VH-VL binders against Protein AF-9 homolog (yaf9). Designs and how they scored, part 5

Target 1, 217 residues: Protein AF-9 homolog (yaf9), of Schizosaccharomyces pombe (q10319)
Amino acid sequence: MAPNTRVSKCQISRPILVGNDAKPLTKEEKEKAPTDHTHTWRIFVEGVDGEDISKWVRKVVFKLHDTYNNPTRTIESPPFEVIETGWGEFDIMVRIFFAPEAHEKALTFYHHLKLHPYGPRMEEMKASGGLVESVQYEEIVFNEPFEYTYKLLSQNPIGDGHGLAVESEPDHPFSQQLEQDEADKLDFAIQEVKKTIEMYKQQVQSLQGQKSSTPVE

## First folded at step 1 (VH-VL)

Design f13 (framework fv_ramucirumab)
Fold by ESMFold2-Fast, scan of step 1:
Structure f13 (fold): chain C 217 residues (1-217), chain A 123 residues (1-123), chain B 107 residues (1-107)
Amino acid sequence: as target 1 above (217 residues)
Amino acid sequence: EVQLVQSGGGLVKPGGSLRLSCAASGFTFSSYSMNWVRQAPGKGLEWVSSISSSSSYIYYADSVKGRFTISRDNAKNSLYLQMNSLRAEDTAVYYCARDYWEDSSGYYPFDYWGQGTMVTVSS
Amino acid sequence: DIQMTQSPSSVSASIGDRVTITCRASQGISSWLGWYQQKPGKAPKLLIYAASSLQSGVPSRFSGSGSGTYFTLTISSLQAEDFAVYFCQQANSFPYTFGGGTKVDIK
């Protein structure tokens, strides 16, 4: 008899946002910050659509670069965030812990801190005076969750129940086909990018070869 | 084997307070979530409150929020319900019940119940 | 809150009769439904869990079926000890809610 054990053949999920925002220090802020710091930044874990994730997240641990004093920051109550100043971009370990009653292991994410305008939104970020946002949508999936987690998350659905999935029948062909289709699309995109890069490399090498070729008389 | 033995209850005037107790034996109490369910004379069942195995998560029916407090003492294998600001509509038999789930059998919402404790709120 | 609507409110039956009780949820609850038997002056007793699974020690004449929003409890051949009130309960989400009960009485 194992009390409060896993709910078999069940899967429930919750979306979260893991990311950072940043902006250049003002002249006044720079005078009060460490000499080499150029930006203020925030790393965070947040719910989608304003969900209060503290109902099922116990604490979040952020591991900053070793140059920071007390680089391991444990946040046990919302908001699950750290605000700092700095000059460099680095990887931040983000570890999410659940209630002991959930009997779930902590989840670890790595987020690359972005301070400078980048990517498809680079021009928008530049136009805003250097305000940067780097946020990723992550899906936390509880496969065969303990009864505690299943009831808690079912009690607090998101919107019209988005982010909640219960497998009513195991090994359903439709669900497996959908997952495989997504994986195939990603593989195809990666291969197309690789082909484009190789084509470009060949063009560059061809031009370099022609430029360096000198007939000897 | 499994037993839930209740005590407390009785007659109290509106606005009064009572504390119900439920003593568990025959199983590992600290591994189970516990519930209070009530039944007014001649009426159906109404879930009142739930408490997780470690007391980290507690839930109440809207009808009792702010007036009732569920608690447990795992060292004493006991569950409690502190009832304050009692009203005539709180008159009922109160049952303690455990939540139980087992991999081979599926979910058991309330597999064992206490014998019940009568609470009468009357002036 | 999930409303549980139970029917009929009462049924008069004879020993050996087949009795069927229905329970409808106001929203989908998968298979997270239990059935209880309650005799006068006693605590409820779990009969069926997960909509269709028979609790240990409960006679095989009791059976449950259904999923989603529509569920049934069947007693295939009613015995003297089966005259009682029966309740369904959803265990899908808080607050837990019960049906209004069905009284099975002797004809």
Scores: ipSAE 0.000, ipTM 0.403, lowest interface PAE 18.3, mean pLDDT 79

Design f14 (framework fv_adalimumab_6cr1)
Fold by ESMFold2-Fast, scan of step 1:
Structure f14 (fold): chain C 217 residues (1-217), chain A 123 residues (1-123), chain B 107 residues (1-107)
Amino acid sequence: as target 1 above (217 residues)
Amino acid sequence: EVQLVESGGGLVQPGRSLRLSCAASGFTFDDYAMHWVRQAPGKGLEWVSAISWNSGSIDYADSVEGRFTISRDNAKNSLYLQMNSLRAEDTAVYYCAKDYGDYEWGSDYFDYWGQGTLVTVSS
Amino acid sequence: DIQMTQSPSSLSASVGDRVTITCRASQGISNYLAWYQQKPGKAPKLLIYAASTLQSGVPSRFSGSGSGTDFTLTISSLQPEDVATYYCQKYNSAPYTFGQGTKVEIK
């Protein structure tokens, strides 16, 4: 018998943020970038409220537009991000791989890169000089996780106990506590997205000089 | 517990064919890429072939391209290597190895290995 | 293909010694490097991946370092059960080239 077995009737979740921020190139940055590039941007996968997801995420693969040199970018250590310059908006495919002990299949997300002010916050983005952020809240759910993952995530819950394992009972799946837990998780997620967006606005200022690779054209 | 069990090895004459099998258990076989790796007696490890989770992507080492065919049967949790036009240089222990990834989004390291099956190509 | 060269080809050390094995790639491979241990008559076992990340269940006396072209595997205090041949391997894209191996023996 293996000491690392699945925990039956157990579900544990962990929130993750998939998104990008972007800003117009400064005069200095434009001198170093390809002539047709207008923006610097960052695509990322991050934990909510500063959680170190490298404890359970092994690597993140970002698949950029084919016009970039080495469009498939594999990031095996935090921060799980790619910083580039460009002119166009396109879909980035994001694939998250888990630690070997998790024995879990990789998850794929799609993120549409936003470079220009948009949506309900368009006026705010314009007022910031074109600073854009577009963040997706995702919930990674481990159904009947291996004991390794269960122990790791159960010993390190985030916020109001978010990410703690929930035992599923087929004959009694509903209760006031379960409904309240779901409502609390949703409220927690909304608050964390708001906090993280504000934190990213501050981080964009520090990213202006960093680049991962030279784009093709 | 993850287990990989190779079979089909043996003594075979040059120019003949042999088919190796690898039976997998203890993990969701159809979620992962699989590899064949060989080791000649007293020599180092040599990667032979890879197949993605869905058989959509396949690669071979230059030394076996055109002679060997990798395949898998996800319903049977089995990996295969069809070896044609065998040469003395193909004499080796053949290992079945599990990729940590699915190959579609890049390959990874080999987290589990079988015990190997010996193939001897000799007259 | 990218060549992987290990040094030394073999070494003999005493129990408790610090042992270092190096691996060089002919071209940059970022940190897409794994180390495997193969004991006599056995299949290889994964020790380290991503150049420096220890596989679950592997003793903490093993460690890896490096990036790009130059990599090192270290055994901080050699034990009798560590007698084996150690292989580095580039991964991420075909071919999955292994180094020639380093045989570690006890004096």
Scores: ipSAE 0.014, ipTM 0.536, lowest interface PAE 6.3, mean pLDDT 82

Design f15 (framework fv_adalimumab_6cr1)
Fold by ESMFold2-Fast, scan of step 1:
Structure f15 (fold): chain C 217 residues (1-217), chain A 124 residues (1-124), chain B 107 residues (1-107)
Amino acid sequence: as target 1 above (217 residues)
Amino acid sequence: EVQLVESGGGLVQPGRSLRLSCAASGFTFDDYAMHWVRQAPGKGLEWVSAISWNSGSIDYADSVEGRFTISRDNAKNSLYLQMNSLRAEDTAVYYCAKDSYYDFWSGEYGMDVWGQGTLVTVSS
Amino acid sequence: DIQMTQSPSSLSASVGDRVTITCRASQGISNYLAWYQQKPGKAPKLLIYAASTLQSGVPSRFSGSGSGTDFTLTISSLQPEDVATYYCQKYNSAPYTFGQGTKVEIK
């Protein structure tokens, strides 16, 4: 309602998940995919704990490897994701655009596509039939946001007050309570990543337990 | 695939007006800031004007401020340059160019796609 | 306004030579500098952005360096197809001023 001016000495943040999942192609999928493609994969930008980020994200642009047809993929509504097949790991540019009223510059992230089991969870991924997850917690920070963005995010907090605006002063720029709040937000995001991984494991179990029916006609 | 095509150039008398158009194809036009750059015969490049993805930010070179107006129509994938009060020193090939970002201010990248140019000759 | 000065205005070198072009800003512009190549009768082509980052598809013999006020474009081994005029451009804020250009010719 007010003139859209910046809120001085103010910082508001919003956590997001940027990442990919991947799995080996089935025989049926391989017959429909280009020659030598070995995996299907998904790159995505998601809110933590099911937050609808479309309230403050206008669109997400994914720039794939130049060998893909139409390598620049613009997604203007959720889910902000791209599903493809491939054989190689490469860097994907992920550019997040905000609502015009926010008057904020787009943010660019680079995500290295993971197709093969890796890291501390390598054995777990191998045991899941090659289901891979590579998800990173990113915190989008709006320094001195326009009033539009400040009001929008303040009116739509993420549980426990995550994403709340923070005021700073020269003699009290970061309090112990504020430091604890930031630690709590990070822990919450880590738990959400772990929950997503657990969900994928449940999907694998579901596939293992799948039963075929015998049609009568 | 990605293309910018300028049109509207020609011979025009001093003091008159001319409108240039630039048709974009092969990319999401409303995701990027756009520029006009000119080059006088036998001379170097001169940046003329820029417009952000939503027309919220517009800038001009001092040499054209108050005489030229940049605009865009995202529904038509088109960029325009309205040139008023033309002078002999405005004689140049005019290029439209795509920024690699939606904002031209504080961008990390340059102008990655250019049109072929359209010649404007201001002479009696 | 910030002035952009290129040197030399022209140079002539042999195939295989190392060529260096200099661009100077009258005030600091951090690393907000781009380099362009323009061949006769053609539109410019972006070579380098952020002072030192090579644009996709540009040969590795091209490199950029510098920050603040002094910048260089280097062609490590000049090829016949590199005959062109090269321009630097400040990109930190409007006006997005170009240097005067450096014409590169082969002897």
Scores: ipSAE 0.000, ipTM 0.424, lowest interface PAE 14.4, mean pLDDT 79

Design f16 (framework fv_adalimumab_6cr1)
Fold by ESMFold2-Fast, scan of step 1:
Structure f16 (fold): chain C 217 residues (1-217), chain A 124 residues (1-124), chain B 107 residues (1-107)
Amino acid sequence: as target 1 above (217 residues)
Amino acid sequence: EVQLVESGGGLVQPGRSLRLSCAASGFTFDDYAMHWVRQAPGKGLEWVSAISWNSGYIDYADSVEGRFTISRDNAKNSLYLQMNSLRAEDTAVYYCAKGEWYDSSGYYDYFDYWGQGTLVTVSS
Amino acid sequence: DIQMTQSPSSLSASVGDRVTITCRASQGISSYLAWYQQKPGKAPKLLIYAASTLQSGVPSRFSGSGSGTDFTLTISSLQPEDVATYYCQQYDSYPWTFGQGTKVEIK
């Protein structure tokens, strides 16, 4: 029997990261890139804490600036990312599609590509040799999901109740406990962003440290 | 309630220009992407161009890229198509179509409302 | 580009007959498919979107099915006012593409 009914009074959410990283091209990389390009960058959609979002994300479409060849990039399997080179900052459309069986409409995010150090972490980015991260913590909410989505997400949890929400109490007002829970969630999100930054720093350091070449005849 | 009314079609010589307009009413125009779709006499439908709600995303079919320019004026609830360097193969009825999807980017729209169409004939 | 192919190109049936039109995509499009009806001299009208969801105001004799690459539009009991050309359209991937159309006539 194929399920096509909604789970009443149910709300399920899943956190994701939408963002980009970037770094200046090395002299070697500049020789392979178009003459006017200055950076290599990556736009991505990722799960929090290593979640494999391909379990419930069908595909992600990234629309780049029209100056790029094939500016529409459709990624149907993980990792949901695009790696390119360039010189300018611009807005990238990021559209997330779910399986048709989910009966959910696509979600669209707009991400401004960051290539240069910026914001509260500007000095940290400068200290890393120009390694830039611009990452957004987003919560995808499925309100009264169809049974397909409910079962899928319930069978693939990412932790202690993460990604699950229950119906709110009709008459219970905002409480100190709820406020503390929200503060804890924000701290968790901040830590996840910090981990992502550290991973990129390690990646850059690893790439910069890998200067060995295989001996040739 | 929803209405799309095209105008500006006519007979034009090859190499010349023509500007089409589409007046929209009955919905919140600036919440939706808009499209132009054409149909040559006795032939099928061909998508021509799309523009998002804020003009941030614009796309063209390969057959018209570089020659046609889509634009919109949200204050006037109007959509436009500037057609330059017209060719005989551009002869068609041009339809203004409203995009519909979860978001207003217009990227993966189906077309829930269409105008009556305006005929463009490119002939010498 | 994704190529959409319809079959048959034309058909003739009697009032009250069950009519089936098929649409095939050259690659997987999930259920991102719409069906349009175009009567002679008129603009196209949306019948179905998301492969199987009937547009408000469209008679219940119209139905759609399929996913992936193979799709079907069915008219359960053909009426005189259904004489038209029917088009499928994929909206899974840019650029949007239409099938060549299926002309439905009454015998």
Scores: ipSAE 0.000, ipTM 0.451, lowest interface PAE 15.2, mean pLDDT 80

Design f17 (framework fv_adalimumab_6cr1)
Fold by ESMFold2-Fast, scan of step 1:
Structure f17 (fold): chain C 217 residues (1-217), chain A 124 residues (1-124), chain B 107 residues (1-107)
Amino acid sequence: as target 1 above (217 residues)
Amino acid sequence: EVQLVESGGGLVQPGRSLRLSCAASGFTFDDYAMHWVRQAPGKGLEWVSAISWNSGYIDYADSVEGRFTISRDNAKNSLYLQMNSLRAEDTAVYYCAKDLEYSSSWYEGYFDYWGQGTLVTVSS
Amino acid sequence: DIQMTQSPSSLSASVGDRVTITCRASQGISSYLAWYQQKPGKAPKLLIYAASTLQSGVPSRFSGSGSGTDFTLTISSLQPEDVATYYCQQYDSYPWTFGQGTKVEIK
């Protein structure tokens, strides 16, 4: 039986990276992929600065777009990642599970898959031949963790206070801030998916128009 | 005291539609994912559908996908199940069930409170 | 999908007896297992979650154990009000699945 004792007025955190990288398919990769796929991509959950997060993360579930075979991918051993090919940008649900002994609820993150150069680094990504990186720094916060989690994270401290217990601030609006952050991420993701769908519809129409040209022998 | 009260069940012919409702009270409804679970007469439990706290995530059992639609109205503390193209094998008591998840999570997937159930009979 | 199998399908015991119900998962589910009690004509009631954690308000005569694929629900001293069908449910992997149920009756 797991210990049923919380560490009162204690807050401990652990940083993680949630994100994807992507690149255009090479000619040889294109021959092995479905004809409409243009990129290879990887979605991942990783520790910061080489931390082995498998010590406290039990498994990660990635839910891909429903057009993929077996779109729900459960990864129980590191590396916590999925590698696929595709043509569209969409939202990937990333759900992180802890050991049952932790008595902690799973955390859900929404990551919008980036395949095309974007943002302030767009010119840099174009210069790299289309290599794209989209990575979020997230901090997992355990408020009044059970002794199981506290001991586990304390055995593997990250320098200068990261991952160490901190007494919770009395007026801390932690739950409200976390709830709003996740709602904002979901709302953003929904809007981006709608924009992406419209963009690809227009791209398909453009390509169909080009194909109406008389082909060379 | 947490209460879930289902309504809308009844006798319906194959191919027709029914809409089930679940009225929730005694907890902050919009903080939790909600589920529908059914039980055919004399048989075991079968999960049917789930909806996250904000309606951002919706899932269905393969047996009902494309025919049933789950929805919620957080302002009214109500959960709904629109059942279209009903089949004899959909005959069951339908339970509204509360998840342990709250607004920052998807689903935990086990159910701490259940409604009394509403019987749906699909027969000619 | 993960298949959940309970044994026995039914049992009869005397008041005061120790009753054991087993649940087996077709794949490892760690401790992501819940137990429910359903009395005739009533909705299911959560008894245990995380394989061994007793839900508040549930009598201490109920206990759960196990991890991985093999799980047990124990009633240390059967009472008349415990006549019911008991279901296990895994919540490790989507879609969530229930065992077929074990009916407990008094001799």
Scores: ipSAE 0.000, ipTM 0.463, lowest interface PAE 14.1, mean pLDDT 81

Design f18 (framework fv_retifanlimab)
Fold by ESMFold2-Fast, scan of step 1:
Structure f18 (fold): chain C 217 residues (1-217), chain A 122 residues (1-122), chain B 111 residues (1-111)
Amino acid sequence: as target 1 above (217 residues)
Amino acid sequence: QVQLVQSGAEVKKPGASVKVSCKASGYTFTSYYMNWVRQAPGQGLEWIGVINPSGGSTWLDQKFKDRVTITVDKSTSTAYMELSSLRSEDTAVYYCARDYDFWSGYEYFDYWGQGTLVTVSS
Amino acid sequence: EIVLTQSPATLSLSPGERATLSCRASQSVDYSGYSYMNWFQQKPGQPPKLLIHDASNRATGVPSRFSGSGSGTDFTLTISSLEPEDFAVYFCQQYSNWPYTFGGGTKVEIK
């Protein structure tokens, strides 16, 4: 028939963010949560710079620790996230399913849930009142995608044109530009994570300012 | 099979600079932070600094910030540590060490280079 | 910076004996119920090898005879029954604050 066939010598990629954020429970939130829970947290799969990945992602399955009720959470529409409360860190399986028309196999990622400040940005997280963000930059590469996927991704480019389909040819000068484009996308994703942390810091500072000003002198 | 392979031993005079390399393989280079740690003969380990290979951001121990530059070459998956104005007290084995998957939240040095001996003598 | 003091500097023991190594921090390395303390083993001519992370969790491939304990400022690494390959120098390391700091090391040597 006029079937969906693979585009030879073509490679197209899309960046995604797989990660979690977390914060300590407020006094009010603790009253509504199980007594042993200390944090609220969110696990997510997002596009870079808020790009709508639902155009090519059909669903995301998150498998939480078996102590949670209904530990397998299937999210079929954006936002692709799960929000919960807890006290412990554990590994979460994240499985991304593509539109059936793409004829691509699901991808599995394992994310270690972070609730406590960590890493080189640990002091910033502590200064934010314990707001934590742990994000993995992942590059989904479609090698010789079917025409459906090629057309879909080509018609919905990332804002700056990165991640568009490219012909894979040995030693072509175009490959150097592609490498730079991929590096730029990664740097962009890192900057978006930094902006998110900065926004959280400003929100905490705003709340701390409001709390400090509440008692009138 | 994660490997970190460092450059060979160096002998330098006081006042010179040294640049040590650390070539990574077996993982996505830009997904993990790279640390530099040194060990003087008969002494303990001393942390120098860390670099995010993706953006190039560095954080250094204050005692080294005026003399150390950490850089990366993403095309060769290689990290570099350059130490200037060398003194005899800088004689040490210098190690690169990977932070275990910073993005997944693990934070410990799971893989280390074999070490580079830098000798500073007149 | 956080200063880590290890004691004793040297432990002289025989195979089969229990080794207890101490690490004391100049200020708490705990945050929100977690202790940001790691332990490393180093043999002559080799780089350090991760043994214990986050005070009490064994790294992959580390034998069960190694255990870590403690919180706040006082931490202990225990080797329940020394094997010949365990005679080495052991370092504690905190990552509660930047800069990262290491202890001076405890050398476990054959008596």
Scores: ipSAE 0.000, ipTM 0.426, lowest interface PAE 16.5, mean pLDDT 79

Design f19 (framework fv_retifanlimab)
Fold by ESMFold2-Fast, scan of step 1:
Structure f19 (fold): chain C 217 residues (1-217), chain A 122 residues (1-122), chain B 111 residues (1-111)
Amino acid sequence: as target 1 above (217 residues)
Amino acid sequence: QVQLVQSGAEVKKPGASVKVSCKASGYTFTSYYMNWVRQAPGQGLEWIGVINPSGGSTWLDQKFKDRVTITVDKSTSTAYMELSSLRSEDTAVYYCAREYYDSSGWDYFDYWGQGTLVTVSS
Amino acid sequence: EIVLTQSPATLSLSPGERATLSCRASQSVDYSGYSYMNWFQQKPGQPPKLLIHDASNRATGVPSRFSGSGSGTDFTLTISSLEPEDFAVYFCQQYSNWPYTFGGGTKVEIK
């Protein structure tokens, strides 16, 4: 086991996705859900591009609306998600706890659950048969991380080089490097959301293909 | 300048309900959570619950879950706390408090209302 | 829920003296080297005012005579030399676990 001391003048970051997806209940699903429920939904914390974040995240706590039984959901192993049914939109508290060896404070995020098509991607969501995605791109920054975190995260960079360690330098060179890195991360996040919407469209096409090839009763 | 201005004192009978208001100014109302805390005469502080003004979602202490409703009116930047089925033990000063928080993990109450005394007596 | 116990209930001192206030949690409020403990000051007829956040960080505008220390279950608020305006009630508050809880308070009164 490695000694755990801070890496001075160093910053390492990781993008994560905090969000939800949702879809209208099918006729079959409606029979198993409470009579007033209209949608199935999932709240999640995920790595970008399929990164396994369980290597540095110990657990995620989701605090749901008080009307749910056991509204505080503690998830200690991946996938870090909660799947439920409902009819209303509400805010979910998401608290991320890191491995104790990281010596990092827990982070709290708040996510507004979206069930209905909305925003700039509303037409794409409608085209997917009402499949909705609402995702927040969050950049977790570890300033002067302990060696445990530094080695763990720097060993496996995110595809296309995002989330790599950066060095503290004089104002002008450092600010230029940060600006370029931030732009690249934003572009990556936009591509990731587009991929997820495309997956939903493929799912809808699969369902439509099955309906057209299988006689309905 | 941040200000939280609460409604005036109330005197209620056991079994009644009370609704206290907290009008915010000097900041973007929907960017900060609003907490409610009470203090019985000569006693300590007791957390009641919190609301996210943007979505209206609330999180309450289990002791108050069945009697408290917290709401907001975004058009007037006002938060409300309604407590039903009042008992003599509910006699207290009720405060609203703005919660500063961010993704880095800092979390504390930075501004408080002046307080509203609610007296429950027969 | 985490129970916070403050001691003493009342501390009688004169201006210029050092005040040491204790807050003990029923279970640790620490995680990964950070302590999730805040301190508030309350004067009669006024709402509480934030003094210290996260065990040892002084809030903006709070005089340097106020300091916080401690970790785990044991926390201390120290006022190095009492000024007349410091005679008040002090409360600790934890935010490591929901629901958030407060201590019963320590009253610092003039002797």
Scores: ipSAE 0.005, ipTM 0.462, lowest interface PAE 11.2, mean pLDDT 81

Design f2 (framework fv_namilumab)
Fold by ESMFold2-Fast, scan of step 1:
Structure f2 (fold): chain C 217 residues (1-217), chain A 123 residues (1-123), chain B 107 residues (1-107)
Amino acid sequence: as target 1 above (217 residues)
Amino acid sequence: QVQLVQSGAEVKKPGASVKVSCKAFGYTFTDYYLHWVRQAPGQGLEWVGWINPDSGDTNYAQKFQGRVTMTRDTSISTAYMELSRLRSDDTAVYYCARGDYYDSSGYWYFDLWGQGTMVTVSS
Amino acid sequence: DIQMTQSPSSVSASVGDRVTIACRASQSIDSYLNWYQQRPGKAPQLLIYAASSLQSGVPSRFSGSGSGTDFTLTINSLQPEDFATYYCQQSYDTPYTFGGGTKLEIK
């Protein structure tokens, strides 16, 4: 037995955000960008609630459209993001790598770059001057992780207990549909928590603004 | 500057032991595995083993199991390879090399090499 | 152990030539193959990783191809500094093994 072995009957998970934001180029930015570019955009991989994912993510590779110079962008330290300009929407490959000690395969996600207002929040995005946000909540599940991953994630749990190890039951065999349903449910729950936190942050910021702008009587 | 710097040449008699050092500069020492690869004069390359500087875990080629010990000192970013019960056919240049990977499934490539340490075993 | 066989063991060429070096694994190693260049008296240097990925700073005249058991390294237009010994290496399983080397000699 090597010291770094798999932890049997164990499952540990981490939520992450994979997404982009974008906005129309300002007049000054347009003068510095290629003539046909209309937007500046950012693709990113982030932890939920500001978790420092660099503790367990080694690097992230973003594969952009082939029309970009050096379309494969390797980011080895946080923030795990790429900022560019463009005019077209396309799929970006996002590949997440773990430390070799994790003995986990890299995970690949595809994110469709959104530059234009869309969906239920379309009117809100238009009202913001064209600011667009398109974010996917993903659940990374480590089944029978190696000691390295188990110790690392157990010693660095996020708020509300997400990422804590759970014993895997062999009497309930894994199914792809069940896994997807559970992941979707967790994604929804995480999204709701994130919205609540954002509401509180906005409320605190608003109160700070009111305090700062309080007139001298 | 990102660099691996090894200790100087050694001359040993059969049956002795040798300890070669490899000091890392310009990167986080615990982020990469360190491998040891040897090359006999005029011959090809032979993998000896690796050490994970973070955990201290090691993996040795079975040919060297029982004779090789790999250690590290994280306070000075230095890895060591000790080979005991030396034989004349252990005469070689010993390299330390940094293991990076394309994916996290355990696949490696050696992107940074030390300058090599000549170990001569003769009576 | 996975055996790595390189052919030819040596090749003589002139500046400007296109040179190909073959590497064969005794079992499938997917794309877990790397290529190194070693100049006389120097440590090896990484050229290609993951069978076909060019290492940063390596001239574009070098390219790698193949998967499974059969791999090739190509130097499109040989330069004087390319006269060296080339090694393939599998990182699929321990012990990690190298080919016997191909010495590229001036004609």
Scores: ipSAE 0.000, ipTM 0.445, lowest interface PAE 13.4, mean pLDDT 81

